# VHH binders against MLP-like protein 328 (MLP328): the designs that were tried, part 6

Target 1, 151 residues: MLP-like protein 328 (MLP328), of Arabidopsis thaliana (Mouse-ear cress) (q9zvf3)
Amino acid sequence: MATSGTYVTEVPLKGSAEKHYKRWRSENHLFPDAIGHHIQGVTIHDGEWDSHGAIKIWNYTCDGKPEVFKERREIDDENMAVTFRGLEGHVMEQLKVYDVIFQFIQKSPDDIICKITMIWEKQNDDMPEPSNYMKFVKSLAADMDDHVLKA

## First folded at step 22 (VHH)

Design F5a (from J2 with D111E)
Fold by OpenDDE, fold request of step 23:
Structure F5a (fold): chain B 151 residues (1-151), chain A 123 residues (1-123)
Amino acid sequence: as target 1 above (151 residues)
Amino acid sequence: AVQLQASGGGFVQPGGSLRLSCAASGFTFDEYAMGWFRQAPGKEREFVSAISWSGDTTYYADSVKGRFTISRDNSKNTVYLQMNSLRAEDTATYYCAADEWIRLGSYDQYEYWGQGTQVTVSS
């Protein structure tokens, strides 16, 4: 078993990369209403909601369990990428490093790829790999598609 | 049943080229990332290259960058590894693997593995 690694996947989406990017960059407050089965709450802990370096706290459900995640946000407008750097929470009990990057790439006028990169390092060798969390974040991107399209 | 059928291995001289193919069946190919690995005698299996389902994202081991090219044809359910400028140290059994996403650093967790094809680079 590896002690660290990187997962990379691509989620096909529809519509505008800019709209999807905006949702993840600046409209996190819409997540509970859009994908409430995944996300139940999000609050700003430090900084401004759409600012680089802001710290947010997420209440979510992963594998049927309610969890909390505290992250520091990094924004890359040029590449339409947002980075969630894990600071605290349930996943961080398992992982020392937990960084998730969402990048939105326009492929055609109607097709988008959301490239998700997950950088992880275990707290120790006894911890499992975060495959379940990769599945979770994939589902977030996928399920947000319909909501963004309707906006 | 899932199958990954690798082919294209053989004997080549240093500086030569080979093109490996891996034909996949039994799963939705265009939803999976594909990877190539290799194992030399007495050594551990090592990562060679990986490609996302769309082909838009690729990764290479440092040892093969600039020489190897991974590609895929989803219409044929096949992933390829073009190996140019082959070196003696490229001698190994090459394996094709598939997973839901690209794994870097957790290679033993790839979901599906094919049988190996031998590549021997020798003068």
Scores: ipSAE 0.935, ipTM 0.962, lowest interface PAE 0.4, mean pLDDT 97
Fold by ESMFold2, last read:
Structure F5a (fold): chain B 151 residues (1-151), chain A 123 residues (1-123)
Amino acid sequence: as target 1 above (151 residues)
Amino acid sequence: AVQLQASGGGFVQPGGSLRLSCAASGFTFDEYAMGWFRQAPGKEREFVSAISWSGDTTYYADSVKGRFTISRDNSKNTVYLQMNSLRAEDTATYYCAADEWIRLGSYDQYEYWGQGTQVTVSS
């Protein structure tokens, strides 16, 4: 059994990579209104709302279970990528490392992909691989798609 | 039933080339990442290469980087491995595998596996 690993996939989206990136980079306060069945709240814990190195706290529901997640973010405007590095929360009870990168790439005038990279390490060999969290973050990207077009 | 049928193996001299194919059926190929793995006698199965469902993202083991190229043709439900500059250490049974996303480091968790094709590099 692997103790650490990386998952990589792509979610097809519509519209503008810049608008999708802005939502994930700068507009997390809009997540509860747009996809409230997944995300119930996002609050700033440290730093400025839009800044590299800011710390935010997410309240979300995964597999019917309310959870909390605290992350420090890294912003890469050149590549339209944002990284959420896990600090604390329910997921960190299972994982020593949990970093998720969302990168938005324009493929054609109306077609985008969101490349999702999840870097993980288990707390110990008894912990499950984070497949449920990978499915969850894929669904966040997919479900947000229509709400970026409407904003 | 899901099938992953690897083919294109054979005997080749060091420095030679082979192209492996893996034809897929029984699942939605366009939604799955694909991987190539290999196993030599008496050794553990090891990662060779992987490709995302779109074909845009690829990974290679260090031992094959620069010599092997993974590709896919979603219209033919087929993934390929072009193997150039073959070495004796490349001798193994080569397996293709499929999963909803690329897995690096947790290779036993790929959802579907083929039966493999033998590659033998001998002088």
Scores: ipSAE 0.830, ipTM 0.907, lowest interface PAE 0.5, mean pLDDT 93
Fold by ESMFold2, fold request of step 23:
Structure F5a (fold): chain B 151 residues (1-151), chain A 123 residues (1-123)
Amino acid sequence: as target 1 above (151 residues)
Amino acid sequence: AVQLQASGGGFVQPGGSLRLSCAASGFTFDEYAMGWFRQAPGKEREFVSAISWSGDTTYYADSVKGRFTISRDNSKNTVYLQMNSLRAEDTATYYCAADEWIRLGSYDQYEYWGQGTQVTVSS
């Protein structure tokens, strides 16, 4: 099996790419109310809430297990893309690289694609590929869809 | 049963063109990413190209970029590989594969694999 790799998929969403992007870029405080079965909390650790380079901590449930994740974000407003670069947390026990990019692309007046790119490298050969985390982030995007329509 | 059937291979001279097709059945084609891979005798199977379920995202190996084009028709459950400017080094059995997402760097983990079609580039 590979030690490193990249996963890429697309999640079909409805409405406005700008509103979906804003949710992921600037409105993470709304995640627990919207998709609380996945995300229980998001807190700022360093920097300002919606700034490039800010560090946030996520409390989430993946495969029925509560986990924590600390990430530094990179904001690309031109492409409506947010990168969450893994710093610490349960996922970093398995991976030494874990970067997830969410890009929101308007396809028609009511149809959007969320392109999800996950760049990963295992801590060592004993670790599994992160397919469970790819399924999880895909579910986050899909389940947030209806809640952005109320923005 | 899941089936991926690659076709369109053959014998061509250097500089020639071929179009490969891969017809899929037994799964929800428009929810799956598709890939093309190739294996020359005595060599490891290598990545050629991949396409997302929507068709909007594509990737190519450096060795084929600019010469090969992947496409799909979800109404026909078919993925294609247009191969132009063929070289002797492109001689291989070409395989199509399917997975829930594009995998780059973990190529053996694609969920479904087809039988190959032979491409031979020779003068």
Scores: ipSAE 0.831, ipTM 0.909, lowest interface PAE 0.5, mean pLDDT 93
Fold by OpenDDE, last read:
Structure F5a (fold): chain B 151 residues (1-151), chain A 123 residues (1-123)
Amino acid sequence: as target 1 above (151 residues)
Amino acid sequence: AVQLQASGGGFVQPGGSLRLSCAASGFTFDEYAMGWFRQAPGKEREFVSAISWSGDTTYYADSVKGRFTISRDNSKNTVYLQMNSLRAEDTATYYCAADEWIRLGSYDQYEYWGQGTQVTVSS
């Protein structure tokens, strides 16, 4: 088993990359209503909601278990990318490094790709790889599609 | 049943070129990332290259950057590895692999593996 690694996937979405990027960059407060089966809450711990370097706390359900995640946000408007730098929470009990990057790329007038990059390092060799969390974040991106399209 | 059939291996002189192909069946090809790996006798299997389902994202081992090119044709369920400027150190059995996403650093976790095709670079 590897001690560290990077997962990279591409989730096909519909509509506008700008709308999806805006949702993840500046509209995190809409997540509980949009995908409540995944996200139950999000709060700002430090900074402003749409500011670079802001710290947020997420309440979510992964594999049927309620969890908490604290992250520092990095914003890249030029590339329409947001980075979640893991600080604390259930996933960080297993991982020393847990960074998730969402990048939204317009492929055609009606088609988008959400490129997800997950950078991870285990706390120790006995911890599992975060494949389940990769599936989780993929599902977040995919399930947000319908809500963004209806907005 | 899942099948990954690699072909295109052979004997070449240093500086020569080969093009490997891997034909896939038994799974939804355009939803999977594809990768190439190689293993030389007495050495561990090593990562060579990977490509996302769309082809928009590619990765290469440092040892093959600038010489190898990975590509795919989803209409043919095939992934390719163009190998140029081949060196003796490229001699190995090359394997095609598939997974839901690209894995860097966790190569043993790729879901599907094909049979190897031998590449021998020798003068």
Scores: ipSAE 0.935, ipTM 0.962, lowest interface PAE 0.4, mean pLDDT 97
Fold by ESMFold2, last read:
Structure F5a (fold): chain B 151 residues (1-151), chain A 123 residues (1-123)
Amino acid sequence: as target 1 above (151 residues)
Amino acid sequence: AVQLQASGGGFVQPGGSLRLSCAASGFTFDEYAMGWFRQAPGKEREFVSAISWSGDTTYYADSVKGRFTISRDNSKNTVYLQMNSLRAEDTATYYCAADEWIRLGSYDQYEYWGQGTQVTVSS
């Protein structure tokens, strides 16, 4: 029985890794228009839209349930990776650690991979593993694919 | 029905090599991560290696790094474990497992498990 763990997968996407990365790194304000059935709002709590260390608040729907999530982001431009570190929200009622890393890797001129790494630790042994949140973040990446400008 | 059939085990001397295979059926193999685990008598099952559905991401237990290599052939629905420089400590039943994503630390939660193949390293 694991109290902590890491999930890793890949989501195949089309177009430019740089443009997908920019969407997740700097343009979260575009998420409600693009994938509004998942994300209803994103607001700045501290910093700027594109700042390393900025704090954002997300309003989203996961499995039909509206939730809120507050995160501090870490930006790694060398690897085209952004980390959302969980601070507060519905997910933090179940988890004391919830970090999600989105890394965008160009595989060919039109093919990219979004590597998703979720690092987690349960609040206590009675909490479920965060499989539902992993399914959710995979869906975010997959559904955003159609809404990123392809070069 | 889902089946994971591990094979390629056997008896080998220390320093030798074996290649394990795990043939999969009953699910969409190229959408699943695969893992290798092992269990020696009287010990808990432990993680050996994992590979993403694309084959691009791999992980290894510290005890096997540099000696074992995981790979997959999605056209044959098969995952492999190349085991080099085998040691007595590698003696175990080796199991393959499958899940929608690689799981590290929550190893008992892989969705599908094979029956395993025996590897015995002895002089």
Scores: ipSAE 0.851, ipTM 0.916, lowest interface PAE 0.4, mean pLDDT 93
Fold by ESMFold2, fold request of step 23:
Structure F5a (fold): chain B 151 residues (1-151), chain A 123 residues (1-123)
Amino acid sequence: as target 1 above (151 residues)
Amino acid sequence: AVQLQASGGGFVQPGGSLRLSCAASGFTFDEYAMGWFRQAPGKEREFVSAISWSGDTTYYADSVKGRFTISRDNSKNTVYLQMNSLRAEDTATYYCAADEWIRLGSYDQYEYWGQGTQVTVSS
């Protein structure tokens, strides 16, 4: 098994890339209400809700297990992309590097893709590849879709 | 049963071109990323190219970038590799692979693998 790698996929979504991007870029406080079976809380540790470089703490459930994740985000408005760079949390006990990029791309007036790129490196050779976290973040994007459409 | 059948290999001279095809069955092709890999005798299998399920995202190994083009036709459940400006170093068995997402760097973890097609580049 490789000690590091990158996963890339696309999640088809509906509506406006701008509205989806805004949700992920600026409105993380809405996640517990929208997809509370995945995300139970989001807290600002440093910065503001919409700040490039802000640090936020996520409380979530992955495969039935409650976990915590602390990230610093990078905002790329030109490409409608937000990067969550892993700092601390359950996932960081397995991984030295865990960076997830969500990019929202308008394909037609009502069709979008969310391109998800996960850059990872294991803490050591005994750790599993993060396939479960890739499945989790795909589900997060897919399940947020209808809440963004309604808002 | 899942099948990935690569074809289109053969003998070509340096500078020539070949087009490989990989026909897929037994899974939902338009939900899967596809990859091309190659292996010369006595060497490790190496990454050549990958394409997302939608066809919108592609990656190439540095050694083939600008010379090879990956594409797919979801209506035919087929991925292609157009190989131009072939070199002796391109001689290998070429394999197609499939997975739920593109994997860069963890190549042994692709879910499905084909049997491959031989490409030989020699004067």
Scores: ipSAE 0.839, ipTM 0.911, lowest interface PAE 0.5, mean pLDDT 93

Design F5a (from J2 with D111E)
Fold by ESMFold2, fold request of step 23:
Structure F5a (fold): chain B 151 residues (1-151), chain A 123 residues (1-123)
Amino acid sequence: as target 1 above (151 residues)
Amino acid sequence: AVQLQASGGGFVQPGGSLRLSCAASGFTFDEYAMGWFRQAPGKEREFVSAISWSGDTTYYADSVKGRFTISRDNSKNTVYLQMNSLRAEDTATYYCAADEWIRLGSYDQYEYWGQGTQVTVSS
């Protein structure tokens, strides 16, 4: 088994890539209301709410277990991509690198893909690959789909 | 009963071309990423190329970039590898693999593996 790697997939979504991107880039405060079974809270730790380089803390449930995650975000408006770089949290007990990129790409007038890239490195050889976290982030994108069209 | 059947290998001269096919059955092909790998005698299996379920995202090993092209046809449950400008060093058994997402760096974790097809590049 590798100690580091990258996962890449795509989630089909409906509507406007720009509106989906805006939700992930600027409107994280809407996540608990929209997908509260996954995300219970998001708070600002450093920087301004919707700025490149801001640090936010997420309270979420993965596989029935409440967890916390602290990330520094990178904003790429040209490509409609947001990167969440892992700083601290339950996932960082298993991984020394955990970076997740969400990119929103318009395929046709009503069809989008969300390209998800997860870059990871294990804390040590005994840790599992983060397949369950990849399934989790895919579910976040898929479940948010219906709630972007209402905004 | 998942099956990945690679075909299209053969004997070719340096500078020639071949197109490999991998026909898939027993799983939902249009939800899976696909990869090509190769193994020469006495060497470890190495990554060649990968493609996402939609076909929009592709990756290539540096040794084949610019010469090989991966593609897929979801209506035929088939992934392809077009190999151009073949060299003696491309001689290997070529394998296809499938997984829920593209894996780079953790190549042994692909869920399904096919039986290979031989490519021999010699004068």
Scores: ipSAE 0.840, ipTM 0.909, lowest interface PAE 0.4, mean pLDDT 93
Fold by OpenDDE, last read:
Structure F5a (fold): chain B 151 residues (1-151), chain A 123 residues (1-123)
Amino acid sequence: as target 1 above (151 residues)
Amino acid sequence: AVQLQASGGGFVQPGGSLRLSCAASGFTFDEYAMGWFRQAPGKEREFVSAISWSGDTTYYADSVKGRFTISRDNSKNTVYLQMNSLRAEDTATYYCAADEWIRLGSYDQYEYWGQGTQVTVSS
């Protein structure tokens, strides 16, 4: 069992990388309405909603359990990538490091890939690996597809 | 049943080349990341390379960077490892593995493993 690691996956999506990037970069307030079965709320804790370095608090459901996550946002417009730096919350009770990067890459006029990178480190050796959280964030990206396409 | 069949191993002199193949069946190949690992006698199994389902993302161990190239053909359900400039220290049994995503640092958690193919680099 590893103490730390990196998960990398690619989620196939439709439409425009720019639209998907915009959703994750600047339209987080739409998440509860778009994918309410995953996300129930998001609030700004510090900074501005679409600002680099902003701190947000998320209310979500993972594996049937309501959880809270506090993160610091990093924005990379050049690469259409957003980074969620884990600060506090349920996942951070088991992980010392929890960083999730969403990058949106246009592959063809109608197809994109969302590259998800999850960097993690356990709080201690008794904690589980965050495979369930990787599945969770993959599902977020995938389920957002229809809503972005309709926008 | 899931099958990962590796082939292409053999004996080669230092500086030589080999191309390993791993044919997959029993799962949706183009939805899985693939990886290559190797284990020398008396040593721990180590990561060699990994590739995403699309092929757009690849990773290499530092020891093989610039010499090995991982690729895949989803139409053939096959992942490849082109090994150039082989060295004695590359001697090992090479294993193909599959998982939902690429795992770096959590190698024992790969979902599927194939049987190994022996690579021996010796003068």
Scores: ipSAE 0.934, ipTM 0.962, lowest interface PAE 0.4, mean pLDDT 97
Fold by OpenDDE, fold request of step 23:
Structure F5a (fold): chain B 151 residues (1-151), chain A 123 residues (1-123)
Amino acid sequence: as target 1 above (151 residues)
Amino acid sequence: AVQLQASGGGFVQPGGSLRLSCAASGFTFDEYAMGWFRQAPGKEREFVSAISWSGDTTYYADSVKGRFTISRDNSKNTVYLQMNSLRAEDTATYYCAADEWIRLGSYDQYEYWGQGTQVTVSS
């Protein structure tokens, strides 16, 4: 088993890349209402909601377990990409590095792709790979689709 | 049952070209990333290339960049590896693999693997 790696996937979505990007960039406070079965809370620890470098704390449910995640946000408006740099939380007990990048790419007038990149490094060789977390973040992107489309 | 059937291997002289094909069945092909791996005699299996389900994202090992091209035809459930400017060190058994996403670094975790096709580059 590898001690580190990168997962890359593409989630097909509908509508506008800009709308989806805006949701993930600037409207994280809407997540509990939009996808409450995944996200139960999000708070600002440092910075502003839509600021580069902001620190946010997430309460979420992964594999039926409530978890907490603290991340530092990076914003790339040019590429419509947001990066979650893992700082603390349940996932960080297993992983030394946990960075998730969401990039929204317009494919056609009605179709987009959310490219998700997950960069990870285990805390030690005994820790599992974060495949379950990759599935989780894929589901976040996918399930947000309906809510964004209705907005 | 999942099947990945690779073909297109053979003997070729240095500088020559080959095109490998991998026909997939038994799973939803257009939802899976595909990859090519190779194993040379006495060496461990190594990553060659990978492609996302849409084809929009591709990765290559440094040793094959600029020479190999991965592509896919979802209507045919097939992934391809165009190999140009082949070298002796490209000699290996080539394997096709599938996974829900592209894995870089954790190659042994690809979900599905096919039988290998032999590529021999020799004068």
Scores: ipSAE 0.936, ipTM 0.963, lowest interface PAE 0.4, mean pLDDT 97
Fold by OpenDDE, last read:
Structure F5a (fold): chain B 151 residues (1-151), chain A 123 residues (1-123)
Amino acid sequence: as target 1 above (151 residues)
Amino acid sequence: AVQLQASGGGFVQPGGSLRLSCAASGFTFDEYAMGWFRQAPGKEREFVSAISWSGDTTYYADSVKGRFTISRDNSKNTVYLQMNSLRAEDTATYYCAADEWIRLGSYDQYEYWGQGTQVTVSS
């Protein structure tokens, strides 16, 4: 088994890449209402809500377990990409590096792809690979689709 | 039953070209990322290339960048590896693999593996 790696997937979505990007870039406060079965809360720890370098704390449920995640946000408007740099939380107990990148790409007038990149490194060789977290973030992107479309 | 059937291997001279194919069955092909791996005698299996389900995202090992091209035809449930400017060090058994997403650095975790096809580059 590997001690580090990168997962890359593409989630098909509908509508506008700009609308989806805006949701993940600037409208994180809407997540608990939109996908409450995944996300229960989000707060600003440092910075402004839509600022590059902002630090946010997430309360979420993964595999039926309540967890907390602290991340530093990086914004790339040119490529419509948002990066979550893992700082602290339950996932960081098993991972030394945990970075998740969401990029929204328009494919046709009505179809987009959310490219998700997960960069990870284990705290030690006894820790599991974060496949469950990759499934989790995929589900976040997918489940947000209906809510973005209705907005 | 899941099957990955690789073909197209053979003998070529250095500088030659070869196109590998991998026909998939038994799973939803257009929902899986596909990858190519190779193993030379006495060496560990190594990553060669990978492609997302849509084909929009591709990755290559440094040793094959600029020479190999991965592609797929979802209507035919097939992934391809075009190998140009072949070198002696490209000699290996090539394997096709499938997984829900592209794995870089965690290669042994690919869900499905096919039988290998031999590629021999020699003068």
Scores: ipSAE 0.936, ipTM 0.962, lowest interface PAE 0.4, mean pLDDT 97
Fold by OpenDDE, look of step 22:
Structure F5a (fold): chain B 151 residues (1-151), chain A 123 residues (1-123)
Amino acid sequence: as target 1 above (151 residues)
Amino acid sequence: AVQLQASGGGFVQPGGSLRLSCAASGFTFDEYAMGWFRQAPGKEREFVSAISWSGDTTYYADSVKGRFTISRDNSKNTVYLQMNSLRAEDTATYYCAADEWIRLGSYDQYEYWGQGTQVTVSS
């Protein structure tokens, strides 16, 4: 078993990469209404909603369990990428490093891909790999598609 | 049943080239990342290269960068590994693998594995 690693996946989405990027960059407050079965709440702990370096706290449901995640946001407008740097929460009890990057890439006029990169390091050798969390974040990207398209 | 059938291995002199193929069946190929691994006698299996379902994302081990190229044809359910400028240290059994996403660092967790094809680089 590995103690650290990187997961990389691509989620096919519809419409505009810019619209999807905007949702993840600046419209996180819409997430509970858009994908409430995954996200139940999000609050600003420090900074502003669309500011680089802002700290946010998420209430979400993963594998049927309510969890909390505190992250520091990094914004890369040039590449339409947002990074969630894990600070605290349930996932950080098992992981020392937990960074999730969402990048939105236009492939055709009506099709995009969301490239998700998850960088992780276990707290110790007895902790599990975060495959379940990779599935979770994939589902977030995928399920947000319908809401973005309707907006 | 899931099958990954690798082919294209053989004997080649240093500096030569080979092209490996892996034909996949039994799962939705264009939803899976594909990877190549290799294992030399007495050594652990090591990562060689990986490619996303779309082909837009690729990774290579440092030892093969600039020499090997991974590609895929989703219409044929096949992943390829073009190996150029082969070296003696490239001698190994090469394996094709599949997973929902690319795994770097946790290679043993790939969901599906194929049978190996032998590559021998020798003068």
Scores: ipSAE 0.931, ipTM 0.957, lowest interface PAE 0.4, mean pLDDT 96
Fold by ESMFold2, look of step 22:
Structure F5a (fold): chain B 151 residues (1-151), chain A 123 residues (1-123)
Amino acid sequence: as target 1 above (151 residues)
Amino acid sequence: AVQLQASGGGFVQPGGSLRLSCAASGFTFDEYAMGWFRQAPGKEREFVSAISWSGDTTYYADSVKGRFTISRDNSKNTVYLQMNSLRAEDTATYYCAADEWIRLGSYDQYEYWGQGTQVTVSS
């Protein structure tokens, strides 16, 4: 069994890559209203909503279980990518590295890909791979799609 | 039932080319990433290449980069591996695999595996 690895997938979205990127980069306070069955709250622990290096705390439900996740974000405007670097939370009990990169790529005038890269390392060999978290973040991107097109 | 049928293997001289195909059925092919792996006698199975469901994201092992090209045709439920400039070290059984996403570093965790096709590179 591998102790570290990387998952990569793509979620097809509609509209503008710039608007989708802005939602994930700067407008996380809109997540509970948009996809509240997944995300119940997002709060600023340090920095600003749109700041590189800001620390945010997420309250979410994954596989029917409420969880908390604290991340420091890195912003890459050139590539329309935001990285959530795991600091603390339920996921960090299983993983000592958990970094998720969301990159928004315009494929045609109305078609976008959200490329999701999850970089992970287990706390130890007995921990499960984070497949459930990859499924979860894919669902967040897919379910947010309709709420960016309307907003 | 899920089927992954790899084909296109054979004997080839060093410097030659082969194209492998992997025909898939029993799942929604255009929602799955695909990978190619190989195993030589007495060695562990190793990663060769992977491609996202859209075909836009690809990865290659360093040993094959620049010589092998992965591609897919979602209308035919098929993934391909074009192997150019073949070397004796490329001799192996080649397997295709499928998963909901590309897995790097945890290669034995791909959900579906094919039977494999033999590639032999020798003079």
Scores: ipSAE 0.843, ipTM 0.915, lowest interface PAE 0.4, mean pLDDT 93

